# Designs tried in a protein design chat: VH-VL binders against TSET complex member tstD (tstD). Part 15

Target 1, 154 residues: TSET complex member tstD (tstD), of Dictyostelium discoideum (Social amoeba) (c0hlf1)
Amino acid sequence: MINSLLITNNNGNIVFSKYYSNINDEKQSEYEKLLYQFTKDEWVNSKNEKHLVTEFSGYITVFTNVGDLMLFLCGSEEMDELALSDVFFPIIESLKDICKKKGVTEQNFIEQIPKFILYLDEIIQRGHLDQVQLESIQNYSSLKHDQPIKKDNV

## First folded at step 4 (VH-VL)

Design x05 (framework fv_oberotatug)
Fold by ESMFold2-Fast, scan of step 4:
Structure x05 (fold): chain C 154 residues (1-154), chain A 125 residues (1-125), chain B 107 residues (1-107)
Amino acid sequence: as target 1 above (154 residues)
Amino acid sequence: EVQLVESGGGLVKPGGSLRLSCAASGFTFSHAWMSWVRQAPGKGLEWVGRIKSKTDGGTTDYAAPVQGRFTISRDDSKNTLYLQMNSLKTEDTAVYYCTTGYRIFGVETRPFDYWGQGTLVTVSS
Amino acid sequence: DVQMTQSPSSLSASVGDRVTITCRASQSISSYLSWYQQRPGKAPNLLIYAASNLQSGVPSRFSGSGSGTDFTLTISTLQPEDFATYYCQQSYSSPRTFGQGTKVEIK
């Protein structure tokens, strides 16, 4: 299962965090601080790809950059890099979609966090991957009273 | 507040066996990763092995010199860590320290953050 | 196994001195490095974790730096209680390995 999704700026400051596992505030703060320190040297090598950090003692953290943001996805031992990449892909596409006018920057993402949460809740359900297609994520996350949405392809 | 108290050390002949215990208090033992670290007289620190919490799989890892001879176990109901030492060699003579490490999502963020006072094991004829 | 090598093995210093101890890993260990102090006849105590983070209760004269393969422990103004042996240790992989130690002695 997915244990956490953390999004930081280039200085390692948390912009967004979502935990799917139960940990208290002190552990969250320490994990967030140390995750940056444990990955910063490897982060510079990940600009063009996702990077697997297997050194997290039975938990796999995959991280990548999208625009000015760093994304960290932590999964349980039963997940491998490919499984985590399957989760990362719809998250990255969602991020690009909600930030499309100004690009993926810290400021623009912060302004879009409420919409991002709706997208994220369609992608990950109780720590497990659900929706992977951007169109389905958009349609399920943004149903509006005064706007028709296109018919399902079923 | 955090206390680790080792016991069970003593003099043993080569080929013999000995069991060390470490009584823990002041923290949630069942969540902690526990290690044994030894130090031969006048020498440096040498990691012996580690046991993860049950929630993180309860798995053990050992240094090559002790693999197959030593076994680390834990009893969470008694807040006690054990080191079973078999086929003891003179090279195993050392002070054995019980130590705990802080972890988050299986990440050992503060290794060996608390230590007991150690128990001396002397292996000689 | 990741091998940890400290330099120097020993040094002589006076109270008030700036002391620097280095530690080199045989392969990159990111920031999975801790420093420990052991006073004569005592158990070790954690000083620095994750290369540069000061453990609670440890005086600010202690600092750590480095990442990858090269790490440094600095004591900015040596105090009488700092005459001890210092060890670096990696938690990047198993087995966990320590440096051979650096003994800080009175000049």
Scores: ipSAE 0.096, ipTM 0.677, lowest interface PAE 5.1, mean pLDDT 84

Design x07 (from o10 with heavy chain S105T Y106I G107F F108G; framework fv_oberotatug)
Fold by ESMFold2-Fast, scan of step 4:
Formats: sequence, structure tokens, C-alpha cells
Structure x07 (fold): chain C 154 residues (1-154), chain A 125 residues (1-125), chain B 107 residues (1-107)
Amino acid sequence: as target 1 above (154 residues)
Amino acid sequence: EVQLVESGGGLVKPGGSLRLSCAASGFTFSNAWMSWVRQAPGKGLEWVGRIRSKAYGGTTDYAAPVQGRFTISRDDSKNTLYLQMNSLKTEDTAVYYCTTDQGYTIFGRYYFDYWGQGTLVTVSS
Amino acid sequence: DVQMTQSPSSLSASVGDRVTITCRASQSISDYLSWYQQRPGKAPNLLIYAASSLQSGVPSRFSGSGSGTDFTLTISTLQPEDFATYYCQQLNSYPWTFGQGTKVEIK
């Protein structure tokens, strides 16, 4: 199961978070502080590759950067780095799709968060990978987002 | 085989100082988070403080009774954890254990999985 | 600070008995609870983490249950090596706190 998806800017500040597991505010805060520290240390040494952040007690967090954003995906112990990478693929393609015109930047992403949420809900359902085909994700999310306007009779 | 061996305990007068060491082997020490736990004679366990790995900032947390007096540090090149104890009080008399914490965990997975055999610190006039 | 209270503080039992020890937290700690065993003159060892997960190498006669504020450690069939003091610990909020201990003594 997928436990969380966090997206930060290049300074390590969280711009988006989604937790699929019930976790209290104190543990969310602790986890986010650890990712911030890891971001500072790894940014000096890493170059646009998928990297293992932590692998303790059978839980793993993998990160990658897309444009100006850093993505952190946490999975339960039955998932390995390859399985988490498979989940990253539709998420990254979705980010590129919704940010097409201005690129994957912090400002553009923030403006597109409502669209991203619709895409994400098609990709991950109840912490499990559901839809991986970009065309299907686009189709179902667009039907939910852009519903026809109904005329008001007076 | 994971081993933790504490040393540096002994008799010291109130107001004095001691430095405890914990030598680690059988695991990658540099990746581990470490804690100190103490036990007064005939009493229960009391958490003293912890230190995170350097990859997670090397930050420390302390219990209120020792805050400002005790300092936890580590030397990853020597696989050794330290506890510097200053301004010692008779209430600090205890066996001091070093423990491993698997580091960052979420969803209720924190625990002290390995313990040393302890070193006795006696603070007495 | 989260206060951890164990019941009973001590008990007398015979080999083969079923032993139950309880631990109560002063506020909800979800499942962030561990159980430790300390035999006389020895360091503590981990038995149970996350309230109900058995540590590798620990005999299956040990089990843990509970969530929130009320937790139980059960030894289904007490063995001679189980005469020891047992401690619960909450790992939800700093400072991490232990219960006062439950001593399991030979009858």
C-alpha cells in the first residue's frame, strides 16, 4: 500500500501532501522535518535521479525531482523501490500534462493543484495503484472537472 | 551479531562530570538512530535522550530532567555513541543503557530493538 | 508528558499459567506502544512493537493487543525464563515514557 505522496519546492517547503494512512499530526510533522533535512543533504549530491530516502522498519520512501519540484512517495514494506517507481510514472506524466504550457514550476503547479488532485484520485485509490494509462486518467478526470453548465429556469 | 558495549561509568561526586561511551558493532552504525535509557537501582526505565543519524540532521532530543546538563553525540568513524554528563546530581545514579532505534519510522513502527548491557553511574558524596 | 500506568505492579504465577499485564496511557497514543522484558541482572529486550507486532526471535506465547489508551501483554503459557519484569513504553510523543513495570514472580 501507498502511505503518502509529498511534493516540495527546491527549498524543501511542502506545496502538496496526501496521506493514505491514518497518521497523527505529530508523526506527520516529524516525517516532514526528516524529508526537509534529507532534501538539503541530497540536493548537493543528486542529479535528477530516483533516490531512496529511507528504508527503516520495512517502510520505504523514494524521491525524484520533476522540474522545480521534489516528489516523495512512501510505501509499505511489501513494496520495493521498483514497485514505487511504477507508481511514480503515472504521477510524473500527470504533472507534465497539467503543466504543459509553462513547465513544471512551483507557481504553475500551485495553480494546477485542483486538476492534479483529480488525476491523483484516478491513479491511487485507497492507497493502491489503480489507473496507469495517461489517456484514461485524462478522460475520467476531465469528465469530473469540466461538467456541463445547466441553465437556470426562471 | 549486533553488539552494544557501554563504558565510562563509575563513582562521581555531586556537581561532577562523566562521559559515557557506547561501542557498536554488527550493523551500519552511521545509519542508526541511538538513544540512552537509564534505570535507578531498584526502579524502572527512564528515557534520557536520542540522536538521529547525520543523514537526518544529527539532531538530539532530551528528557526534561537532563536538558541543559547532558549532551549526546556520535562519532561515526569510530562506531561510537557518547553521553556527556555535567552537573551531576544524586538523582542521576543509575545504570545507563545505549539502545538502537531503527531511525525514521511512521505508522507506529518506532522501537528500541537492541540494548547494551549497561554501565553503572553512582553520584554520591 | 504522557503518563504510562501498568497493572498490576507485581503478580505471582506458576509455570504453565496464563499471565495478563495491562498498560494505560494518560492520553491516546494510537498503536505507538512497545513491550520489553527485563530478566534479573540483564538488559531489557524488545518483545512487542506497534502494540501487537511480535519481534523476530520472540516466542509466540507472547502477544500484545490494544490501541488508544488501553493495552495488554499476554503470556499464554508461562515458562521458567519468563519470570522477569515487563515494561510498556509509549513512542507517540516526546519525551518517550515507560510504565513503572510489572514484576512476574514465581509462586
Scores: ipSAE 0.005, ipTM 0.538, lowest interface PAE 10.3, mean pLDDT 81

Design y01 (from v01 with heavy chain D99S R100K D102T L104E T105V G106S Y107G Y108T; framework fv_vorsetuzumab)
Fold by ESMFold2-Fast, scan of step 4:
Structure y01 (fold): chain C 154 residues (1-154), chain A 124 residues (1-124), chain B 111 residues (1-111)
Amino acid sequence: as target 1 above (154 residues)
Amino acid sequence: QVQLVQSGAEVKKPGASVKVSCKASGYTFTSYAMNWVRQAPGQGLKWMGWINTNTGNPTYADAFKGRVTMTRDTSISTAYMELSRLRSDDTAVYYCARSKYTIEVSGTYGMDVWGQGTTVTVSS
Amino acid sequence: DIVMTQSPDSLAVSLGERATINCRASQSVLYSSNNYMHWYQQKPGQPPKLLIYWASTRESGVPDRFSGSGSGTDFTLTISSLQAEDVAVYYCQQYYSTPRTFGQGTKVEIK
């Protein structure tokens, strides 16, 4: 399934990471540096949120630029680029939604990380795709943020 | 048989443009990036850039930005490199060479298959 | 840009003798146990041919008299017993950083 989601600034510095598999810190650091070295040449080509694909270590990574950030979604070899792009779409929409007032910048994203985590938890559970509709993601995330109603779940 | 076949030699005047083609066969064209490397007479190799053959997105070396354009046509498995505003010091053999977009555990990452080269001569 | 510097510029070696070529990178090309450094062979009138990748792994079909060693910034290509067909220019190349850069080349010829 989904192995990781990484978000970097335009200099390749990690601003957010989520791993769905049991990988130790050393292995994560190696993967992150390798990813930067092998994708940075393509970053300029991700204009207009064009989805780019790279493959290393038996995994497929889909990546793109959104505002000032680079997003990388890594899946296991059972997933193909189209399956990863299906997951990637609601993640990108969620990022834009939480950053809509000030734009997708590194600073604004960092301030919104707690909200982003709530969105992400509705999209991916245990490495599997859950919610793909932005409205549903927004509704469930807002319920969690605003003290969930115990009688009803909207 | 994995092969890259380039277009024939060109003679150009300073200020002109040249477009070199590189036709791939024997492998899945879009699974490999296409590099362009040139070699001036009696000199070493210089990387010009590469193109992602799947997306069509190029990356150029700074020395050639503004003068080089790399494109591809997936329907005929052909990559193109166009160099404009030619100078006498652009006289060189131009090579295309394939490589993976990134590292693979079971594969060679270097430029493992090269075209035969296209001689471009720029003279007055 | 990472500058790759080879030494010597040329060397003459007798048939059957060892040839050694050095390559130095202006900064480390080592990451995650891999050296992003490759060696190419170019014979007159021919395109370059990949010999060694990851500093020490021989490309398929390359004779075992060719070996690569080194890590970080200092690398060596060794031809243990020079054959007539080994007369060529040899280039090191780094893939650690863009732009990809080559050494200036080392010409190997027979004494």
Scores: ipSAE 0.006, ipTM 0.505, lowest interface PAE 12.9, mean pLDDT 81

Design y02 (framework fv_vorsetuzumab)
Fold by ESMFold2-Fast, scan of step 4:
Structure y02 (fold): chain C 154 residues (1-154), chain A 124 residues (1-124), chain B 111 residues (1-111)
Amino acid sequence: as target 1 above (154 residues)
Amino acid sequence: QVQLVQSGAEVKKPGASVKVSCKASGYTFTSYYMNWVRQAPGQGLKWMGWINPNSGGTTYADAFKGRVTMTRDTSISTAYMELSRLRSDDTAVYYCARGYRIYFGSGYYGMDVWGQGTTVTVSS
Amino acid sequence: DIVMTQSPDSLAVSLGERATINCRASQSVLYSSNNYMHWYQQKPGQPPKLLIYWASTRESGVPDRFSGSGSGTDFTLTISSLQAEDVAVYYCQQYYSSPRTFGQGTKVEIK
């Protein structure tokens, strides 16, 4: 299963994080610090390329650069980089789609986080890959976005 | 027992459509991509596309885009491949094959289980 | 599209002798230490059967006379001691990117 998706800016500051596994704040901070230490020298060289980093806990992380953002996808020990790469494709296409008019930048991404969450929920469900076709992701996420929030569910 | 069982042979006229079925058993149908592969008489294997049975999402090879539609019915663990506007050179054996694991596990890899094949003959 | 080219198109080998099949990808299928390619065996009247995945890992139940090697763009399938039941067409396939393309096949026959 997918354990987490982290997105950082070019300075290593986390701008988005989602953990699918039950992990406490201390271990999240340790993981984030270890990722920075292992990937800092690769940031210049990682543009549009995927790299695999193995964390000490037995988890594997694949990372890539999209625009001025860095994406880190962590999987359980049963996953390999091919499985993680399948998840990266719809995430990257979703980022390009939601940021298409202003480009994939930190500020534009932050403004689009609510829409990104809708797309992400179609791609990853309960830590597992679901939808991979951009058109389907767009269609299902737009249906959810257009649904009114009932006052009795607030 | 992990098994894929395909529908029987079809004879079609040019311009018609054919819909081939592939029934899965012995594993979780929604956990693996389902591939479709074509083999014309005396020719090699040609990948047509795959479907994610959990989401219904599809990827088609460009050579078949516009003519192929892949669907599934999770209630009966069955995948379908429909090819429209048939030509004589669509005469082939069509295979379904279990592909990549959608929900990850040790040994994630390609097409390890294949259907027996469905012969489609297109003749006037 | 990644084009997979096999050589030779056909091969006649005596029983007990070594058969070697080559496969070349038009671009590298190596990513983070893994080669994204498979080998399949197809006997007459049967669907293909997975033999080797990750370029060199033998599928469960496949005899140890079958081995795969190579990396990047150049790959080899070796049958160390050909048996009668090995008469088949062998296909390489890349699964690095869509479309998942196959080589044209190599027919292995007894000499």
Scores: ipSAE 0.007, ipTM 0.496, lowest interface PAE 13.3, mean pLDDT 80

Design y03 (from v03 with heavy chain E99D G100W L101K S102Y Y103T E104Y K105S L106S L107G G109Y; framework fv_vorsetuzumab)
Fold by ESMFold2-Fast, scan of step 4:
Structure y03 (fold): chain C 154 residues (1-154), chain A 123 residues (1-123), chain B 111 residues (1-111)
Amino acid sequence: as target 1 above (154 residues)
Amino acid sequence: QVQLVQSGAEVKKPGASVKVSCKASGYTFTGYYMNWVRQAPGQGLKWMGWINPNSGGTTYADAFKGRVTMTRDTSISTAYMELSRLRSDDTAVYYCARDWKYTYSSGYYMDVWGQGTTVTVSS
Amino acid sequence: DIVMTQSPDSLAVSLGERATINCRASQSVSYSSNNYMHWYQQKPGQPPKLLIYWASTRESGVPDRFSGSGSGTDFTLTISSLQAEDVAVYYCQQYYSTPWTFGQGTKVEIK
């Protein structure tokens, strides 16, 4: 099952996190600190959305750079890096879609967090992969939102 | 246990700036977004923006962009909201309110509010 | 911006009687099984207090006479048996898209 999705800026500060496993605030903060320590020296190697992997504390985490943000997807010990990368792809595409006009920056992402949450609900439900097609995710989001653009441009 | 304590009332002249503080206690300060909401006399609630105390990242409502700055000091668990170029219509009670605990599964609502800081702008 | 409109602006209800407040969003604030809408209570001289979150979940410590319902664009807050301590202004708020927006408020008074 998916255990967590974390998004940080390039300095390692958390800008978004979702935990699918039930852990308290102190445990989350400790995991986030350890994750930074285990991965920070490799962040430069994640350019062009290359997926890197790290393992600690009985979990496997796949991570990559998108714009000005670092993304980390953590799975249970039963998952492998390929399974995580399959889930990671639609998450990355959703992030790029919601940030496309201003680019993937910390500020723009923060403004789009409510929209990102809608996309995440389509991709992962209760720690399990639910929806993998970006077009389906976009279609659902469009049906649930008023769109300021012309219908023929949606 | 969980509390937000704001700084005291301020009286400012038009054109001045005001900086309101909000000190958090009883929880992990960096784990929850902090909203700033104002209420003019006899009027409703208006969201100004929020800050992620962990990253320092902010989102401001368009009505306040260019005049508002939100910051925090994690060493003393305190959030700040500074509003510049004050006008008489900035007279309001300013609230800080704890929101989303930067996780999707908890804290999507303003469950804890500061007592409010009255800011009066008069000439 | 999503506009939240409450009705009525003010409501006078006798002690022990039902009070009903409506909130309408300019666009749907629901997605999947979630309703991104909350209710707050504000008494004179006090900050707002969270009352109902996610349209229908009562905050801890809130009496069961308070209930929320609705989905999409139409939401309702009900106080089944008004008590003196319930005199306040009630606000709905959408948490679907920034900027977060509140209704104009509904003032509940004793008749």
Scores: ipSAE 0.006, ipTM 0.553, lowest interface PAE 11.3, mean pLDDT 82

Design y04 (framework fv_vorsetuzumab)
Fold by ESMFold2-Fast, scan of step 4:
Structure y04 (fold): chain C 154 residues (1-154), chain A 123 residues (1-123), chain B 111 residues (1-111)
Amino acid sequence: as target 1 above (154 residues)
Amino acid sequence: QVQLVQSGAEVKKPGASVKVSCKASGYTFTSYAMNWVRQAPGQGLKWMGWINTDTGNPTYADAFKGRVTMTRDTSISTAYMELSRLRSDDTAVYYCARETIFGSYKYYGMDVWGQGTTVTVSS
Amino acid sequence: DIVMTQSPDSLAVSLGERATINCRASQSVLYSSNNYMHWYQQKPGQPPKLLIYWASTRESGVPDRFSGSGSGTDFTLTISSLQAEDVAVYYCQQYYSYPWTFGQGTKVEIK
């Protein structure tokens, strides 16, 4: 499943981390170091892109920019980019909602961390234990009200 | 009906700039990135870059960096691609094409394309 | 950059016969069981149309005669029974890393 969510500022400094697996501090530090090495060019250029993907040491990580923050969502090898993107979408929407009034900046996000944690607990539970992506399904339906929904291909 | 409608054909002299527009309708503009792809006469497709329509931030292919600028106006659901310091080898049809930004409930790949804008660069 | 190479550059196939187009990536576009490549069809005077995404999934409205297969670096687009409306240039595209790159195209014509 989901292993971690890391959020950095534009300098690559971690401002938020949540590990869902029982990983010791040494392994967390090594993961963060490898993540930095593989993504530092994106941070340097401050690119805002659709999701990007990096794999190392049996972990798949999807990442993107939101405002002044870089978000990294890591899953174990059995979890594909598409599954991670399903979880990523409501996380990004929650971040934008929580930071709506002052914008998605490092300072504003830090002030909102307690509320962000509550949103995360709901999203991850929905994504892995309960009704997966119910809110994102509703949002996608609402956003595509006037468009046909892509069919499931066999 | 989901549509991308591009501005009309342009004829430019070497050294000039051209700005092509791409107006979206029938979907939520900010839920899809906008790609720009060109095709020179009798040649294949070449990706120029894309813009995140929600944030307004672009990514450019190295071949076009320094000459291309991609922008958008969310109030009118329109994306723009400006190419400067035109050369004769910039003569091509320029396409805009949407692509989903995230989520397994959305499609990957460029599923809707504009009709194309012919840009001719000649002295 | 990942280089996408198609073969053949062109082929002529009789109506109702099978057409096979190959695409090779200069490096693997396989990640965690997913192949990051798509196929497009471009008819004369028209923009490209997405045919197949994720190497083998048909886009909505694309006829059953079109199928995609392959994994890693070697991919194939098959048209099981060529129809007159299938005359077009077909392009493969990788979605593994920026910049997105296309193959040079394969022109399919009727004999």
Scores: ipSAE 0.006, ipTM 0.501, lowest interface PAE 14.8, mean pLDDT 79

Design y05 (framework fv_vorsetuzumab)
Fold by ESMFold2-Fast, scan of step 4:
Structure y05 (fold): chain C 154 residues (1-154), chain A 124 residues (1-124), chain B 111 residues (1-111)
Amino acid sequence: as target 1 above (154 residues)
Amino acid sequence: QVQLVQSGAEVKKPGASVKVSCKASGYTFTGYYMNWVRQAPGQGLKWMGWINPYSGGTTYADAFKGRVTMTRDTSISTAYMELSRLRSDDTAVYYCARGRYVTFSGSYYGMDVWGQGTTVTVSS
Amino acid sequence: DIVMTQSPDSLAVSLGERATINCRASQSVLSSSNNYMHWYQQKPGQPPKLLIYWASTRESGVPDRFSGSGSGTDFTLTISSLQAEDVAVYYCQQYYSTPPTFGQGTKVEIK
């Protein structure tokens, strides 16, 4: 369903990436650089959290600017813009929540990546949408955070 | 196979509008950006803008902003470029061209498939 | 806007001889490992045809006498042995940044 989530800074440098599809590192790097070059001129148009859509052979990417970061969510051709937006919204809200004290900046996001991963894991499971309500995401992420990670739980 | 077929030649008076069509076949119409490029007699290529056929989102070159409108109809895989308030120096051949774009299998940005061109003549 | 400047404006080359066309970008079009610069061929009465993408990769079906080289701001298109069917105007084009811009074109003729 969901193929990838990429987050870049204002210069198009990747600060976070998660792929749900199996692709090698070389193809990931190529996709990341070309996606930035194609979409960089749209940052002004996405400033008010307007979701913009770009499409390439069989894939749909929705993207938006949140603070100093640009977020890209890529789905397979069976998904449409509305289905991707349903996934995108809780991701954006989670990002704002974890960064709320210092703002959504590159530096603050990098410091909060461990918390973001916990939130993201509640939203997307194996490329599929799981939880969309921020309170549920917060509550379950808090519960997991308080529990030690065990090998038999992976 | 993969083709772009454009509408026929147009003769217009100054101040009129012209709407050129570009019908795509042989590929997923919504999977590729559609560019519009014009060429005045004896001159080079000038990019006018592109449309994302999936979303309908457009980007126009500054020289044409306010006069150009790009649209599409996904039910018939057709893109349109309308240029208003025509001037004599709008006399040109107008091309649609498919933008080759990013995929997981490999990626680049170039215009790999072109329509045959539509001649627009603006004269009084 | 990035300005693409070609040289020469026109070039007359004998059949079988080497033709060289230069293209200069007003700023670098290199990002990571890719130069966002492409070459097109336009024969009289025809639309442009993509020849070379990413500065040096030959498009499928394009004869191997055509080659592209260069990086950053300076690029070259070479036709190693000019054939009669190569008479055309050649354009370089960048899409490192919007808007995509073309060079002014180089007309290749047989002398």
Scores: ipSAE 0.000, ipTM 0.501, lowest interface PAE 12.8, mean pLDDT 79

Design y06 (framework fv_vorsetuzumab)
Fold by ESMFold2-Fast, scan of step 4:
Structure y06 (fold): chain C 154 residues (1-154), chain A 125 residues (1-125), chain B 111 residues (1-111)
Amino acid sequence: as target 1 above (154 residues)
Amino acid sequence: QVQLVQSGAEVKKPGASVKVSCKASGYTFTSYGMNWVRQAPGQGLKWMGWINTYTGNPTYADAFKGRVTMTRDTSISTAYMELSRLRSDDTAVYYCARDYYKITSGGYYYGMDVWGQGTTVTVSS
Amino acid sequence: DIVMTQSPDSLAVSLGERATINCRASQSVLYNNKNYMHWYQQKPGQPPKLLIYWASTRESGVPDRFSGSGSGTDFTLTISSLQAEDVAVYYCQQYYSIPWTFGQGTKVEIK
């Protein structure tokens, strides 16, 4: 199960967060604080790696840079690194697609968050991988643009 | 406010051991690692290692492996650095420093944003 | 170990004048377009303070008269207009590989 997706900017501030598990604010805050401790050790040893991985407290996190953003995808301990990477790739492709004209920067991403949410909802459903084909993600997300639903209110 | 307070000065004979403490306040102790850095008289700074305060796992510089032990006690937000089999060239000011973390487009960097006041250790024969 | 060498060892500059400190790494600390290099300031009687990261990015609260430049093995810290409060020893530090290593320090004093 996918637990969360966090995206930060160049200043280390979270610009996007989505939690798929029913965890309270305290547990979310704990994960975010512990993320530093465990990603640090992997970064030191991994300058030639495409994606970095760390595990702590029942979490497995895959992370990487995309343009000016840093992405962290968290799964439960039972998830395989390869399974997380399978989810990570369509997320990265979606981010690049929505930002392609102006580049993957904090400002452009923030402007595109509503579209990114629609793409993300096609990739991950109830914490599980659904769509992996960019074309399918684009097609289904475009249908929802005609009747936007703001799920933050539900 | 964020603060690191270290134990007082020590004078030791060659072959003895010294244990320096570093008490943290004003932040969640286990959310940040702790570095240990020493500065010999008239010399530059030398990194000794760091400890993950959440797990208790240390990483030591090779120059100190076998003589240094880093521990922490989460119940009192205190980190410890013990150096054994002291030599005269271990005479230095020993600092603890909080591991500063910041995520950037190139990944993340390590820094030391909050430092203890330093503990002078003198090894004399 | 990566050896960091600073020059000069000491520098006396008049108030309002430019101070320039150099740092050389024994091997490149550049990876993926980022230089794994910090500058620290240690004022008299105080522990060191992080001043600049990624060779050129100022830490929050650091005045704009401080700037870092360079890439790979050769780095420079510039103080464009020295103020009294800038009297300190400045250290470069690489975080490219363990062990982290510092330069020997450059002492900046007022003439």
Scores: ipSAE 0.013, ipTM 0.567, lowest interface PAE 7.9, mean pLDDT 82

